# VH-VL binders against Arf guanine nucleotide exchange factor sec74 (sec74), part 5

Target 1, 130 residues: Arf guanine nucleotide exchange factor sec74 (sec74), of Schizosaccharomyces pombe (q10491r548to677)
Amino acid sequence: KVFKLGILIQNEKVRKDRLLSNREVGVILTSSQLMFFKNVYWISGLLDQLEDFKRSHSFSPCYFSPHLTSLSADYIIPLSDLVAYGDGSRIENELYSFSVKQKNQRTHVFSVTNVDELNDWLVKINFVST
Short names: E, the ipSAE of ESMFold2; O, the ipSAE of ESMFold2 at other seeds; V2, 0.75 times the mean of E and O plus 0.25 times the DockQ between their complexes.

## First folded at step 1 (VH-VL)

Design p04 (framework fv_praluzatamab)
Fold by ESMFold2-Fast, scan of step 1:
Structure p04 (fold): chain C 130 residues (1-130), chain A 122 residues (1-122), chain B 112 residues (1-112)
Amino acid sequence: as target 1 above (130 residues)
Amino acid sequence: QITLKESGPTLVKPTQTLTLTCTFSGFSLTTSGVGVGWIRQPPGKALEWLANIYWDDDKHYSPSLKSRLTITKDTSKNQVVLTITNVDPVDTATYYCARGRYSSSWKYFDYWGQGTLVTVSS
Amino acid sequence: DIVMTQSPLSLPVTPGEPASISCRSSQSLLHSNGYNYLYWYLQKPGQSPQLLIYLASNRASGVPDRFSGSGSGTDFTLKISRVEAEDVGVYYCMQALQTPHTFGQGTKLEIK
């Protein structure tokens, strides 16, 4: 089941004077893994479907479960030994950053536009990774 | 609130080593995409960039001054230190530290310290 | 090194009149990501530089609407629609596309 989906801003180190490449990435959090999508249009489509579904079923909790396969993801991180952390610090005076790290693997840094989204991602990732 | 403050000697003799400390608050040098740079301004002259240190301890120096410059950080103390060896009177300047942001959508040197005037003379 | 050239070096203006400052770079500051890594700073007398414009055309927080930046590649302009007495100071452009980061020589804006 899908616990959360969204678009995050991924900070990638680039060779040009240590510039970071701020790139939008689609993210789906399931019960067992984090799935990443370079094609944010596909994730945007899913988010639009979710919003349309909520509007048509206003004021009632509704089931939303798109069909997912591992082949649709560009990158997958299993939730075992995974921790998400952040101190609410801002980057570019606009974005709240958090990090995701699996034991003995590279740390991935993401940003969101508000602290509520930051907290929601941290809580949900750490909850399902337990 | 973000603040930076420079400290160090106000008078240094030629050939000595100048050490300047930048103490900051309101941000962390462990945050990805954040760094601190040093910029100087000789009296009545333009701004001149000296060095940057980044969250991951990478360092960049002005090529013309590289052999004389060392930049280090102590993230537990929220400090960045710049050392300039073998100073001469042309190193007389107001020295600033400033916060840098290092991403594709960035505001470079968005907060500056007050500056500290260093005079190099006998 | 990228060389930054400002014009004019001295800009006397009458209060309420517009002012325009030019900045030219020896090579393009346009990155493949679509941004121009050009910044404008104001240094008021006796004060630290303060950021006015980032990425060529974006006003920094707290900067009045009368300031605007424009340009792309090698030619950039800072405009003040109506100069106030508090705008006196030295204006610097800076490139941060690559190290060493380089500043223009500065434009001193003075009230006539």
Scores: ipSAE 0.000, ipTM 0.536, lowest interface PAE 12.7, mean pLDDT 80

Design p05 (framework fv_praluzatamab)
Fold by ESMFold2-Fast, scan of step 1:
Parts: structure tokens; sequence; C-alpha cells
Structure p05 (fold): chain C 130 residues (1-130), chain A 124 residues (1-124), chain B 112 residues (1-112)
């Protein structure tokens, strides 16, 4: 069950001075986890397949289901006790940031270029994590 | 002393794959925060960033070229390789590789040491 | 993509006189950590680019003190207090706040 695919800008706090690394990361949101991929071009290929599927099957929006059993994610965050939140603040102007925090673990910070994308990620992550 | 040197073909035909190798010394691509980038410059034009690879094998690509670029490293050989598929005459440029640091490195300086550049002409 | 715009494109200068080059970004380069992710490079004729200024205002190792960088957010300036013949070349600003890293179109500094 894939709820959302996308490419996010990962802003990781690497030191206590709040210095952040800006890197694109591919993301798959499933019913149980967030899967992260450093190979964003692979995710871009999946997004193209999803768009092709939507154009061909406009009457079945929730039917697209890629097989994920053989996929190797670079990093996985379980959705248990996970919350996504954003204050709508802009990083570097024109970027909208949100945070993902699992209880008693580090906060991960991500950015998107569009406020609608920000809200969609927040809604879907929090919906699935419930 | 940090030094880098580009190598590869000087002439390549349209639709072929271009492979360029950066061989370096004076640093290791196993060192935290260290990376190598590729930048090109068409004759008489501005510099254009292509891709970076870092010590942890993290890779970044220019979105305009994203489907055509592959960057890899061989840390034991002190080499970084850039591959560009389906080349076109507009890919004619001097290609540079350069030493870089990521944001969490002390004295962060992207592209503080550059190779001499290698001119690649794409023509039939 | 962040667009970097330089002015002037051509800068003829008399030796010993000051020179200033402007660089403007389409988005703020000021990060929440307080740094401007803006860099200046000089490419002398027939040579590879060399780093002059990093993080907006810091001189790179070996760069003469006649070079200085200033500005914040979207408006940056590179100043040469007394131009020398060896300063001839094309000057580029670059941002590394976001990928893709983007360069300005370049400013060619020429002796009059």
Amino acid sequence: as target 1 above (130 residues)
Amino acid sequence: QITLKESGPTLVKPTQTLTLTCTFSGFSLSTRGVGVGWIRQPPGKALEWLANIYYDDDKHYSPSLKSRLTITKDTSKNQVVLTITNVDPVDTATYYCAHTLEYDSSGYSPFDYWGQGTLVTVSS
Amino acid sequence: DIVMTQSPLSLPVTPGEPASISCRSSQSLLHSNGHNYLYWYLQKPGQSPQLLIYLGSNRASGVPDRFSGSGSGTDFTLKISRVEAEDVGVYYCMQSLQTPYTFGQGTKLEIK
C-alpha cells in the first residue's frame, strides 16, 4: 500500500549550530513506514509510471500499487509514534519546511517548494501514522 | 597539496556515451565531509554545475541533466567517474572536476581546488 | 532553480583604480544558520577557476586582501580596492544554498 511517492529536500541538522545539509531524497510513504532513497532518479521513474497510470486509469485513482517487496531503501522510519508537523515557515525563501519526529528519536527536517505539497505530506503521514 | 586531473576522450560523436575520470591526490574520499564535483564550461559561456559525490556515496545531480548523468567513485583508486549518455553538440565544453566540502565541514568551501579541465568536442 | 545575475557583464578598469561587481540571486541565500551560501571565483585567461571568497565575505587561503566580499540575502558585491594587471579574467558568483548549484553569467574584467 503506497500512500504517496515524492522527492523531498532533506535538511539534516548535522551539528548543534543548526547547520543543515540540503540533499534531494526519494520518499515512499506506505501503511507502516517511510522509505528513503538516495537514488532520486529511480523514484522519478516511479513517479512517471504513476502519471502514466493516472492518465490511463483516471477512474481508479487509488488502484496504483507498485511491488515493494524487493526494494532496498537507504533508510526507513517506522510510523509508530511518529508525527509530522510544520509551522509554514520558509527556509531560504520559497521553501516550506516540515519536521518528522519519532518519539525519543532525532527530528528529521524536510523542505518542499510548494505549500500544497507541504500540506499533502503532513496530512498523509499523520493519517497513516494514526 | 590537493590536485585533481580530468581524463577521457577529446572527441565523441552525437548519441554516444561520454565517460570522464577525475584522478586526485592530497585528500581521501573516505574523509567525512569531503566530496568531488563536476562542472563544465561551453566555449565562451558560463560555468555549469553537473554533479557532486561525497564520502558517504551521497550523489547530487543537476535536474536539467538528471536522466543522462551518473557519478561514481572508487575511493581506493582516488578516482571519480562521470558518465553522460546520449551526447549532443551542445555538450561540447571544458569539463572540470573539483574538491568540495559539505555543509557540516569546518571551513566549508565548495570547489576550492579545481583540475586543469579537459575539452570534449561532440561532433560527427 | 536559483538564478544568479551579475552586473556589469564587462568591466574595463584603469590599473590602480577600484572595481566592484554585483551579484543578485532570485531567492535569499541567507540560511537559518546565519551564513550566506554565496561564493566568488576568478577564471584567469586559459586557466581553471579559483576560489576568491566563500560564505559571502570570507577570503580564501592565499587571496590578497585587496579582494573583499559583502552583502546578504539577495544582493552581493565583490570589491577590488586597487586593480592589478594579474586580476584580469572572468569573475563568477555561485550559490550552494540549493541544488542545482548555479553560477552567474560572469563579469569580464579588462584593463583599459
Scores: ipSAE 0.000, ipTM 0.515, lowest interface PAE 13.2, mean pLDDT 80

Design p06 (framework fv_praluzatamab)
Fold by ESMFold2-Fast, scan of step 1:
Structure p06 (fold): chain C 130 residues (1-130), chain A 123 residues (1-123), chain B 112 residues (1-112)
Amino acid sequence: as target 1 above (130 residues)
Amino acid sequence: QITLKESGPTLVKPTQTLTLTCTFSGFSLSTSGVGVGWIRQPPGKALEWLANIFWDDDKHYSPSLKSRLTITKDTSKNQVVLTITNVDPVDTATYYCAHRLAVAGTEYYFDYWGQGTLVTVSS
Amino acid sequence: DIVMTQSPLSLPVTPGEPASISCRSSQSLLHSNGYNYLYWYLQKPGQSPQLLIYLGSHRASGVPDRFSGSGSGTDFTLKISRVEAEDVGVYYCMQALQYPYTFGQGTKLEIK
């Protein structure tokens, strides 16, 4: 089952002369893993479909069904022993950051554009990781 | 699904201004790393890059044509417009618009193309 | 401007046999970030170009694994392990290391 999907800003060192800054990455949170997609096309399309679905079913107890995609995840983080946390720090102008860490693994840092999205990611990741 | 389609006049007289519109779906020009380029191909010849426009309104032009080219976008209409001033018979070509994506670790340049529109410059 | 040179310009092949196309740049396409900004496109008769290979060696989505790209710096190769009838068309390499982006002159692959 899919608990959340979205686009996060992954904090990577990139050079301005390449028109690159923080990298956007597509993310799907399932019951067992976080799946990351470098190509955000499909995630953007799925988000648009989800938004349309919510507008059409605003007063119905309905669920958005995940659609089949031929895209394989570029990177996967298992949810076992995973914790997501944020300290309210801001990265760049008006971005809110949070970190994801698995035992004995490196910390991954992501940003979102508003605090409600930050809190939603933190709550959902921590809920399914336990 | 990403799709692009070119539109504009199919016949233009020398010295006139040519305006071409690219209308697209399946992506937004407000998304970081996204851009649209214009490429042309004279009959029986190789591809030639003309201009790029990006999500942040950054623009790049072929130096040999820069004084004659203008590229603009209307993000709300999902359109990119290319204008070529003072056209000449050598500007006769099929004109394509194409999608690009450049983010750290992934750089797709012209991964989806429109069908192309043939423009003939003749008196 | 970076000049892109392809060889051969005409490539007749028998179906099922391998094919190889060379692309040479007038200066290195290897960026300090470790990527070669070299792209391969196929234009089938009467159709728009389609992306085959990005960043020198990465196969684009939906492209069969019989296509592969290799090389670094100034010398690049596109290989087709077993040519099929649907592979007929003109193959172009392109550099995106610096503006203006430049294409090779094209290689026309034809079935014998």
Scores: ipSAE 0.000, ipTM 0.522, lowest interface PAE 13.2, mean pLDDT 80

Design p07 (framework fv_praluzatamab)
Fold by ESMFold2-Fast, scan of step 1:
Structure p07 (fold): chain C 130 residues (1-130), chain A 124 residues (1-124), chain B 112 residues (1-112)
Amino acid sequence: as target 1 above (130 residues)
Amino acid sequence: QITLKESGPTLVKPTQTLTLTCTFSGFSLSTTGVGVGWIRQPPGKALEWLANIYWDDDKHYSPSLKSRLTITKDTSKNQVVLTITNVDPVDTATYYCARSYTIYGDYYTHFDYWGQGTLVTVSS
Amino acid sequence: DIVMTQSPLSLPVTPGEPASISCRSSQSLLHRNGYNYLYWYLQKPGQSPQLLIYLGSNRASGVPDRFSGSGSGTDFTLKISRVEAEDVGVYYCMQALQTPFTFGQGTKLEIK
């Protein structure tokens, strides 16, 4: 089952003397895993479908449920022993960052454009991972 | 931790306007998919839905009461306000506010967290 | 408006016995996406309602596995496999397929 769809900014450092390298990634949070997609346009399309569905059913509350059976994720992080956390810091250009850590794996750092989205990702990831 | 709490007068006279405030914490009405609704329960009777307001300021009202109801939000204060005009003794009830999440995924729930309720008596 | 009808309205049960509550809607609650927009709530004496079941059959967080929801379309059932003293209260079903959201009359579960 799917808990959240979104586009995150993945923070990468190429060299010590460079600014953070930012790239957009599509993300799907399910009951068992975080799925990452380099094709942000596909995730953007799903988000647009969700908004269209909501708009078409504004006077009748409805559920949008995309089919995920044959999705080809570029990267998957299992939720077992996974923790998402933010240290309250803000990255340049009004971005809000959080980290995702799984045992014996490197820490991945992501950013979002507003604090409510930051809190929503943290709450949902930690809820499902426990 | 998610909490909601209703506040307002406990006694109102017939024909007056009743204003109730829901103050909440642990979530924001700026979050996509989140909403807050009002439900009432007359003493010894069933639950009756009154109104919902959502993150995008979309508002839904019970058709039978729509002409008397106004729901608004102040996202910065984490508050939702319900106003009922021209009250009558049949409006005597415990009034609850509760959270909804209706946009996507397994968090598509209605009224998953409720306030404690506030009893409003309409009497002269 | 969609009308929700519960049966029975009064349910006396001996502790440890199973209990079953029915909820019928005047229109199908099954959406084209495959989900039934039917919810179950428990209101314990002197307390606020609490969500038990969402979308027909999914248990809400913290709800014991002795509670289960089933059904589709217009006929739904809430089952408690072994009733405990703490289960006393009024059970309500609600539809959220369309506004106005409507509740059943409530089923009062009492210990015999």
Scores: ipSAE 0.000, ipTM 0.512, lowest interface PAE 19.2, mean pLDDT 79

Design p08 (framework fv_praluzatamab; at its last look DockQ between E and O 0.26; V2 from the best seeds 0.00; counts 0 for: pae O 12.3 > 2)
Fold by ESMFold2, look of step 5:
Structure p08 (fold): chain C 130 residues (1-130), chain A 123 residues (1-123), chain B 112 residues (1-112)
Amino acid sequence: as target 1 above (130 residues)
Amino acid sequence: QITLKESGPTLVKPTQTLTLTCTFSGFSLSTSGVGVGWIRQPPGKALEWLANIYWNDDKHYSPSLKSRLTITKDTSKNQVVLTITNVDPVDTATYYCAKDEGYSYGYDAFDIWGQGTLVTVSS
Amino acid sequence: DIVMTQSPLSLPVTPGEPASISCRSSQSLLHSNGYNYLYWYLQKPGQSPQLLIYLGSDRASGVPDRFSGSGSGTDFTLKISRVEAEDVGVYYCMQGTHWPYTFGQGTKLEIK
């Protein structure tokens, strides 16, 4: 069961003496997992399909092409023992960041372009991870 | 559970090469951003950083000692090895290995330390 | 090399009272990414060092709330709001912003 999907900016820093790298990543939140896709092409396509469905005002079922069960995530983070929290805003770049942390594992930092999207991610991740 | 343990000789003669092995468990150097470092403490004195090695084989050495130090890793054995050539009584110290966290969100420190091993350099 | 200077070097404290340790660096530790790579360690008698504070102000896992770190740039402070008997030992600051990593001289905290 999918609760949210989107394209986020992952703030990846490999070493402190290297420039902070920012890359787009596709993210699907399910009832049990965060699924991550480094190639965002197909996630962007899914988002376009969802937006077209919403604009159509159709009562027909929304289906995705390709089928969601056929997608292979590049990595998966289980929702058990996971929290998401906000880091504050970077108004100059119009980016809003939040962190996702599992116990005994590294914190992952992501950014979105508006505060409503940030809050929606936080609420949904923490809701399904309880 | 993360643990590190130092091993090597307890007594070494001047001019010899000191070889220290850090054996660890509960983490792997295959994990991006992870590293292991060596720190020493002469009896009754402050801590002194020696060298770091990271998952990608990036290495850093104390500049004052760099001509005498070599750090290597064996990821499959969960080991990091430090050698110090041409030792002298001033190299007498307790030697620690310690884990660095990865770089995600800026954490880069020695968060877990081994128990240390005392090495005495004496004729 | 960045010189880290701690003050005081010896700190006798009555249990239940606050303690404060200063650490000053010869160059700014504020990285261009906005973080100060400044760390505090406690070495209890006969033990290995343990991490207390990272990035200037964040407590490591399992560290009691009575420990707090503050400061930025060149001036950093470790505070213990209510000293307990298990807090005795030598406190070290370390900088990780610049290679090589360097430690302060240590501050020995003792019960009076």
Scores: ipSAE 0.006, ipTM 0.553, lowest interface PAE 10.8, mean pLDDT 81
Fold by ESMFold2 at other seeds, look of step 2:
Structure p08 (fold): chain C 130 residues (1-130), chain A 123 residues (1-123), chain B 112 residues (1-112)
Amino acid sequence: as target 1 above (130 residues)
Amino acid sequence: QITLKESGPTLVKPTQTLTLTCTFSGFSLSTSGVGVGWIRQPPGKALEWLANIYWNDDKHYSPSLKSRLTITKDTSKNQVVLTITNVDPVDTATYYCAKDEGYSYGYDAFDIWGQGTLVTVSS
Amino acid sequence: DIVMTQSPLSLPVTPGEPASISCRSSQSLLHSNGYNYLYWYLQKPGQSPQLLIYLGSDRASGVPDRFSGSGSGTDFTLKISRVEAEDVGVYYCMQGTHWPYTFGQGTKLEIK
């Protein structure tokens, strides 16, 4: 059900005189949705659980505490007819940006600090969206 | 001080191509999330959105005019160019360019407008 | 395309009195991220449009607090608590939730 989770940099801007810098946002990619969490505390905990699971070399399913369905996303982007793409360029502080487009909708822009992580997000989002 | 100014011909004959240039200052299309759009207003009529272009060269066109519209940018010159092919008298309007910061999670759209330029299409 | 319907189309107002302009969209403007991408512009006589309200209810910089926006989904309202002579012009709503961006027909506010 979960294909990837992580913490992304959300590129935000409100107005020239009230410019907000980028901020961290928790992201969970499921089979049908991108789920976004402005409070990254819980996502960090889930990442720790996933890393512990990977180090255990278990073939058992990974179960999260708390259960993923109990988390209330701040916003959700459905994956139907959605495409992710990046231009590969670096931004300030060595950030790499990518866009998430849903047809007939506004585009979302996110950044990561590592180009391999960028490519992994792009591949997984586009895989699940088809 | 952010400013935009439209330039181009004021009189164009039917079937010709109309080319409009937006020259701006006080901001750059090298800035992430920033874009420029074109809006027109026929005399006595409502505003009509035409096209947007963004810093990353993402482009959007009005579907009813898409086959006739081309939008491009020259970031080094602080210019955006709109081309409308095969014009007709119904394309007579005041054409505005405007700054757009609503690309992604941004909130403002078309917060600063140029003065507009009237283009008349007649035989 | 999302149709934006404004009412009234003509609004004569006595100075000092309140005014209210309605904007209705043919589809919800509530984006999946929780925002309504709904904007109000004023075009004063002989001038370019100027942004008054963004995201349904937030005033743009320098806009007097007698202007307020409200609503969500498909129904939005611009209110002017006390109309002044400088407020004359044509008011447009615009939606930016869906491509293409679309404007309402305009509401002409006049002093009578």
Scores: ipSAE 0.065, ipTM 0.684, lowest interface PAE 6.6, mean pLDDT 83
Fold by ESMFold2-Fast, scan of step 1:
Structure p08 (fold): chain C 130 residues (1-130), chain A 123 residues (1-123), chain B 112 residues (1-112)
Amino acid sequence: as target 1 above (130 residues)
Amino acid sequence: QITLKESGPTLVKPTQTLTLTCTFSGFSLSTSGVGVGWIRQPPGKALEWLANIYWNDDKHYSPSLKSRLTITKDTSKNQVVLTITNVDPVDTATYYCAKDEGYSYGYDAFDIWGQGTLVTVSS
Amino acid sequence: DIVMTQSPLSLPVTPGEPASISCRSSQSLLHSNGYNYLYWYLQKPGQSPQLLIYLGSDRASGVPDRFSGSGSGTDFTLKISRVEAEDVGVYYCMQGTHWPYTFGQGTKLEIK
């Protein structure tokens, strides 16, 4: 079951002292893991399906359950011992950054374009990871 | 120019506490994402990571040594201090401090190193 | 802890010839952001280590073009296209994807 899905922005350093470039990644938050997809067009299609579903029903994110067991993510992060937090930084004063930290792992850093989306990701990741 | 320099005793007796100071210039630990780490190298052996501290006071320690290690910073003095308790002859090594920008992704780890300071633990 | 294994441990090379050093990790170093947090350091005799390659394949400032890094996941390679006398020293790989940071055993590059 899907708790949240969307597109997150990852910062990429062009050169040590140069401006960051941004890469989009598709993300699905389930009850047990974060799944990452390099092909954002597929996740965009899934977002459209979610909006169509909302037209027919008053739903919670847990009710929309696409067939995910046949999907191959490019990367997966288990939610055990994981916490998401706003790190107070902004990329070029346009993007809102947040960090995801798990036990004995390097911190994952993502950005979104608005504060409501940032807060929604933080609340939902922390809720599911508890 | 960015520089780091280690200082501390060159000789320490077993069971004593070893305190090493890293003094740096050309960067600040008030800068987001920046940190300093400690790495040691026993004579003729490989490099071993000990501890890192970052601008936000986030700290990481080698699990095998964690009970003996304390890392602190004084941002206003541009200093990072590593303390090792209950030293043993196997703690004899050259101790390095190095700048780490790798707190977040896409940045260098240990891009600039100090010259190192040899600490001998013997009776 | 992640174990980093280098091979060979001793690498005698003729000046002008290429050299290749392998580094393998016990677990994948590939992060969700697409980077391998794999670093290569050179320690020349009597000197501090210096950064050569960061994030698997990016050359550090001032490092000659003859050095290149490649690999992903668990298998990484450092290549020197034409070994120069100044390249002698001990080469270390380090992983920074997982805490604690761990180094390989080192590869000693010697001129024969």
Scores: ipSAE 0.017, ipTM 0.650, lowest interface PAE 7.1, mean pLDDT 82
ESMFold2, look of step 2: ipSAE 0.000; ipTM 0.548
ESMFold2 (binder alone), look of step 2: mean pLDDT 93; pTM 0.950
ESMFold2 (binder alone), look of step 5: mean pLDDT 93; pTM 0.949
ESMFold2 at other seeds, look of step 5: ipSAE 0.000; ipTM 0.553

Design p10 (framework fv_praluzatamab)
Fold by ESMFold2-Fast, scan of step 1:
Parts: C-alpha cells; structure tokens; sequence
Structure p10 (fold): chain C 130 residues (1-130), chain A 125 residues (1-125), chain B 112 residues (1-112)
C-alpha cells in the first residue's frame, strides 16, 4: 500500500523580500493520497523500519504495510488528476525542485537534496496518479 | 555534535525564584517536531519530569508543579529557560535539560535522546 | 497519570551472568500506530542518563547487542545477556504515551 516514504522540503513565499521558506515535511505516497506530516522524526522512524523490512525480505515478494490512518496526517492531497513535474529549477543553490498540481487547485512546490530522489518522486507520483 | 548544557545558581534560599538556562548546539528549535525538556533528580532518588517546550512554542508542565513553573525559549540564541518560584529544600536536585521530540498527529511525546550534564541546585538557608 | 513500576529495585549480579529488569505500566503503552511508547535509560554513577532502548525493543545507537528490550502493552522487560562491569548503574523505564511523562523508581544494578 505504501509506494514511497520520505522527507521533502516544502517551499513557500513568506515575506515580500524573502522569495521562499524551507519547511521539512514527512511524506507518504499511497495508492490514493499524498499524506503530509509535520513530525519528520516519526517519518524517519518509518524509513528505518522500511529499510529493516527490505533487508529481512530481500529474497521474497513481500509488501511493507505500516498502520496508517488519514486522520494522523497534518494534510492530504488526493492523487486524482494530480501531476508532478520538474522544470530543472533549483531552490537556493543546492536543492532540486518539483511541483505538484491538481486541476483548478494551487501548485505545491517541494525540493530534495539530490536529483535521483527528484526523479523517483516524479515517476512514482505520476505512475500512481494515473 | 548535539550537546546541551545547564547553567544557573548552585545555591538558592527558600522562597526565592530559581532560574535555569539550557544552552544547546547541533539542532534548532525552529525544526518541526523538536523540543527541549527539563528533568530533575533529588540526591539518591528517581528522575522526575518537569516541563517541555516545543518548536511551535507549545508548553507542557508537570501538573503537580504547574503553578510554580515557567518554561520559555529563545530560538535565535539556542536557549531554553526554566523558572521555579517559591523554592523549598525539597527542590534540591540535579537539574537536566534534554532534547525531546513530539508526535502531534497522535498527541504523544517521543523520547529524550540527548541530555545535558546536569547542574546540582541546593536549596537551603 | 500513568504509573511505572520497576522490579527488582536492587539487582546484584556476578560478572558474565544474565540480568533481567521488569517494568509495568498502569495503562497500555501501545498506541494505535503500532508503537509502544516505552523507553529504557541507563544512568551510570555520576553521569547523565543515556538512552538504551526506544519504542520498547529498538536498541539506540552505540548500545551493545547484549542489551535487549521486549514486551508490549503493560509488561516490559530489559535483558542483559552477559553483564559487564561497565553496565553498573541505575536503569529507568519511562513512558511517553501521555502527559505527564513518568519514570519508574529505578533498578540499581551492581556487581557482587
């Protein structure tokens, strides 16, 4: 049920002379939703659990299924009609940015520290949102 | 690289106000889900939690001591301050500050993962 | 308030022998997210407490594999498979399921 776990940096304008702010958010991509969590340390615990699960089940087709409830998320974006895209832009000097948008909704901008993570998020979000 | 250090008076008279400062490095209280708490230990006795403060300025106090406790933070200085009013000899203890995490989605606290060295405060006349 | 009860309070052990410490909570520490909000700390003589076990059974970084935590709900155990001289100190369990955070009375492990 869980396609990807991670920590993203959410970017938003805060002041007129400050173009962007950086906020770390935990993210879970499921078959139907992007779930966001302010407590990134909880997500770090789940990432450790996922890594342990992968090591224990390397020779078997097993699935990682933590207990999730939609009410535990600080906010949720449904995947219906959602598109993730990157235009090659960077936030600050070091971060790789991508955007997610639903028709007639606001655009959310996120960044990651490396291009492999950027591409993995884009591929998985667009695959599941289909 | 995460460190915390307590500072304040080592001797306080009964009825006075005790002020303790925790100065830390290697993390910021601007980070979501992070806080700093105070725990004390009277000589030869168990650990007792006093108060926590979190990145969003949310404050939690031990109910039995709440009327005497104030916890504040200065995020730019990496400092957390605890104030205890009307001290009594029973408040004699080693006072620790420690980093704590909080999971707001579940309404529960996580653990203390890094502790300061502690500062012994004696309350006597 | 959740009350944490440890036993034994004093544990003399011969080096190389196993040791076991129990911790009981007055209410279940198992959250609906699947975690037990139970933690074990060791306070060596003259030192600050240090984290040994988090979420009931996960060993903290740098903690030797001779330490293990087990249990769920209200009954928890810390085991040391073979006690070493460096393991001397007071062991505390703590719950962080709800405020106020509460500690057990402590178990003093000492070499006989």
Amino acid sequence: as target 1 above (130 residues)
Amino acid sequence: QITLKESGPTLVKPTQTLTLTCTFSGFSLSTYGVGVGWIRQPPGKALEWLANIYWDDDKHYSPSLKSRLTITKDTSKNQVVLTITNVDPVDTATYYCARVTYEYGSGTYRYFDYWGQGTLVTVSS
Amino acid sequence: DIVMTQSPLSLPVTPGEPASISCRSSQSLLHSNGYNYLYWYLQKPGQSPQLLIYYGSNRASGVPDRFSGSGSGTDFTLKISRVEAEDVGVYYCMQALQSPLTFGQGTKLEIK
Scores: ipSAE 0.000, ipTM 0.502, lowest interface PAE 16.2, mean pLDDT 78

Design p11 (framework fv_praluzatamab)
Fold by ESMFold2-Fast, scan of step 1:
Structure p11 (fold): chain C 130 residues (1-130), chain A 123 residues (1-123), chain B 112 residues (1-112)
Amino acid sequence: as target 1 above (130 residues)
Amino acid sequence: QITLKESGPTLVKPTQTLTLTCTFSGFSLNTRGVGVGWIRQPPGKALEWLANIYWDDDKHYSPSLKSRLTITKDTSKNQVVLTITNVDPVDTATYYCAHSFSGYDLGYYFDYWGQGTLVTVSS
Amino acid sequence: DIVMTQSPLSLPVTPGEPASISCRSSQSLLDSNGYNYLYWYLQKPGQSPQLLIYLGSNRASGVPDRFSGSGSGTDFTLKISRVEAEDVGVYYCMQALQTPWTFGQGTKLEIK
């Protein structure tokens, strides 16, 4: 089951020090994992189609795109023991950041452009992971 | 912090055109998944949905009022404007604008509302 | 159009006692993934409506634990486990499954 599709800004180091750079990634949250896609354009197209259905008809994304969960991701984070949390930081005063951390694993940092998206990602990731 | 505030005339004569402006802060109507709607409430009566406008300029109207309603946005001014033509006393109501945000499976719904502006239609 | 019907229309409650409000829709608000497109709002006297419950059962940010939403399809309930003075107002259910979005007629909760 698909719980959320979106585009996140993945924070990356530009040097060995704490300077960060940003890149966009497509993301699908399922019942078992976070799937990441380099093809942001494709995810954007799916979001446009789903927006049309949400306003005109109450079609679920799983129903609309039956093969979505069978796609191969460029990168995957399993949801077992995963916690999403907002670190309160605003990158470049225009982005809201949050982190995801699996027990005894590395921390992944992402940003979104508005606080509503931040809260939605946090709630859904934590809901599905438990 | 999301805030919205309605403005416009408090008194309008029957047959005239009513124009209401919603000025907001704390979000942008250029953001994917954001919408703003208008809802009215006649004195002592229930809430009635009028229209929605979305980040991609898509517009939805109450079918019973569609011929009289126009909703537009000006994202550079953080404003949404509702126009209702040929008003009559039954259009007397408090008019609200409200924010809506949709994640993938949430659908759209109102989460933050303006304070409302009372519009009286009388001769 | 989907018609939303609330009962009771008037609900006098003693502080500290529970309260329950019913909302019925003329057609199912349930989608194929199990989500109900039903929302609860509270309008306190002289104030704007505020969101209490979204998607049938999810409590909005800042809403006290004493509020809960339940139900599925066409029959929904808003419960307040222990009514407080600040809970006075008119409660509305709303559907956003299809346009036009429609509200119930409202339930006025009053302190006895």
Scores: ipSAE 0.000, ipTM 0.579, lowest interface PAE 13.9, mean pLDDT 82

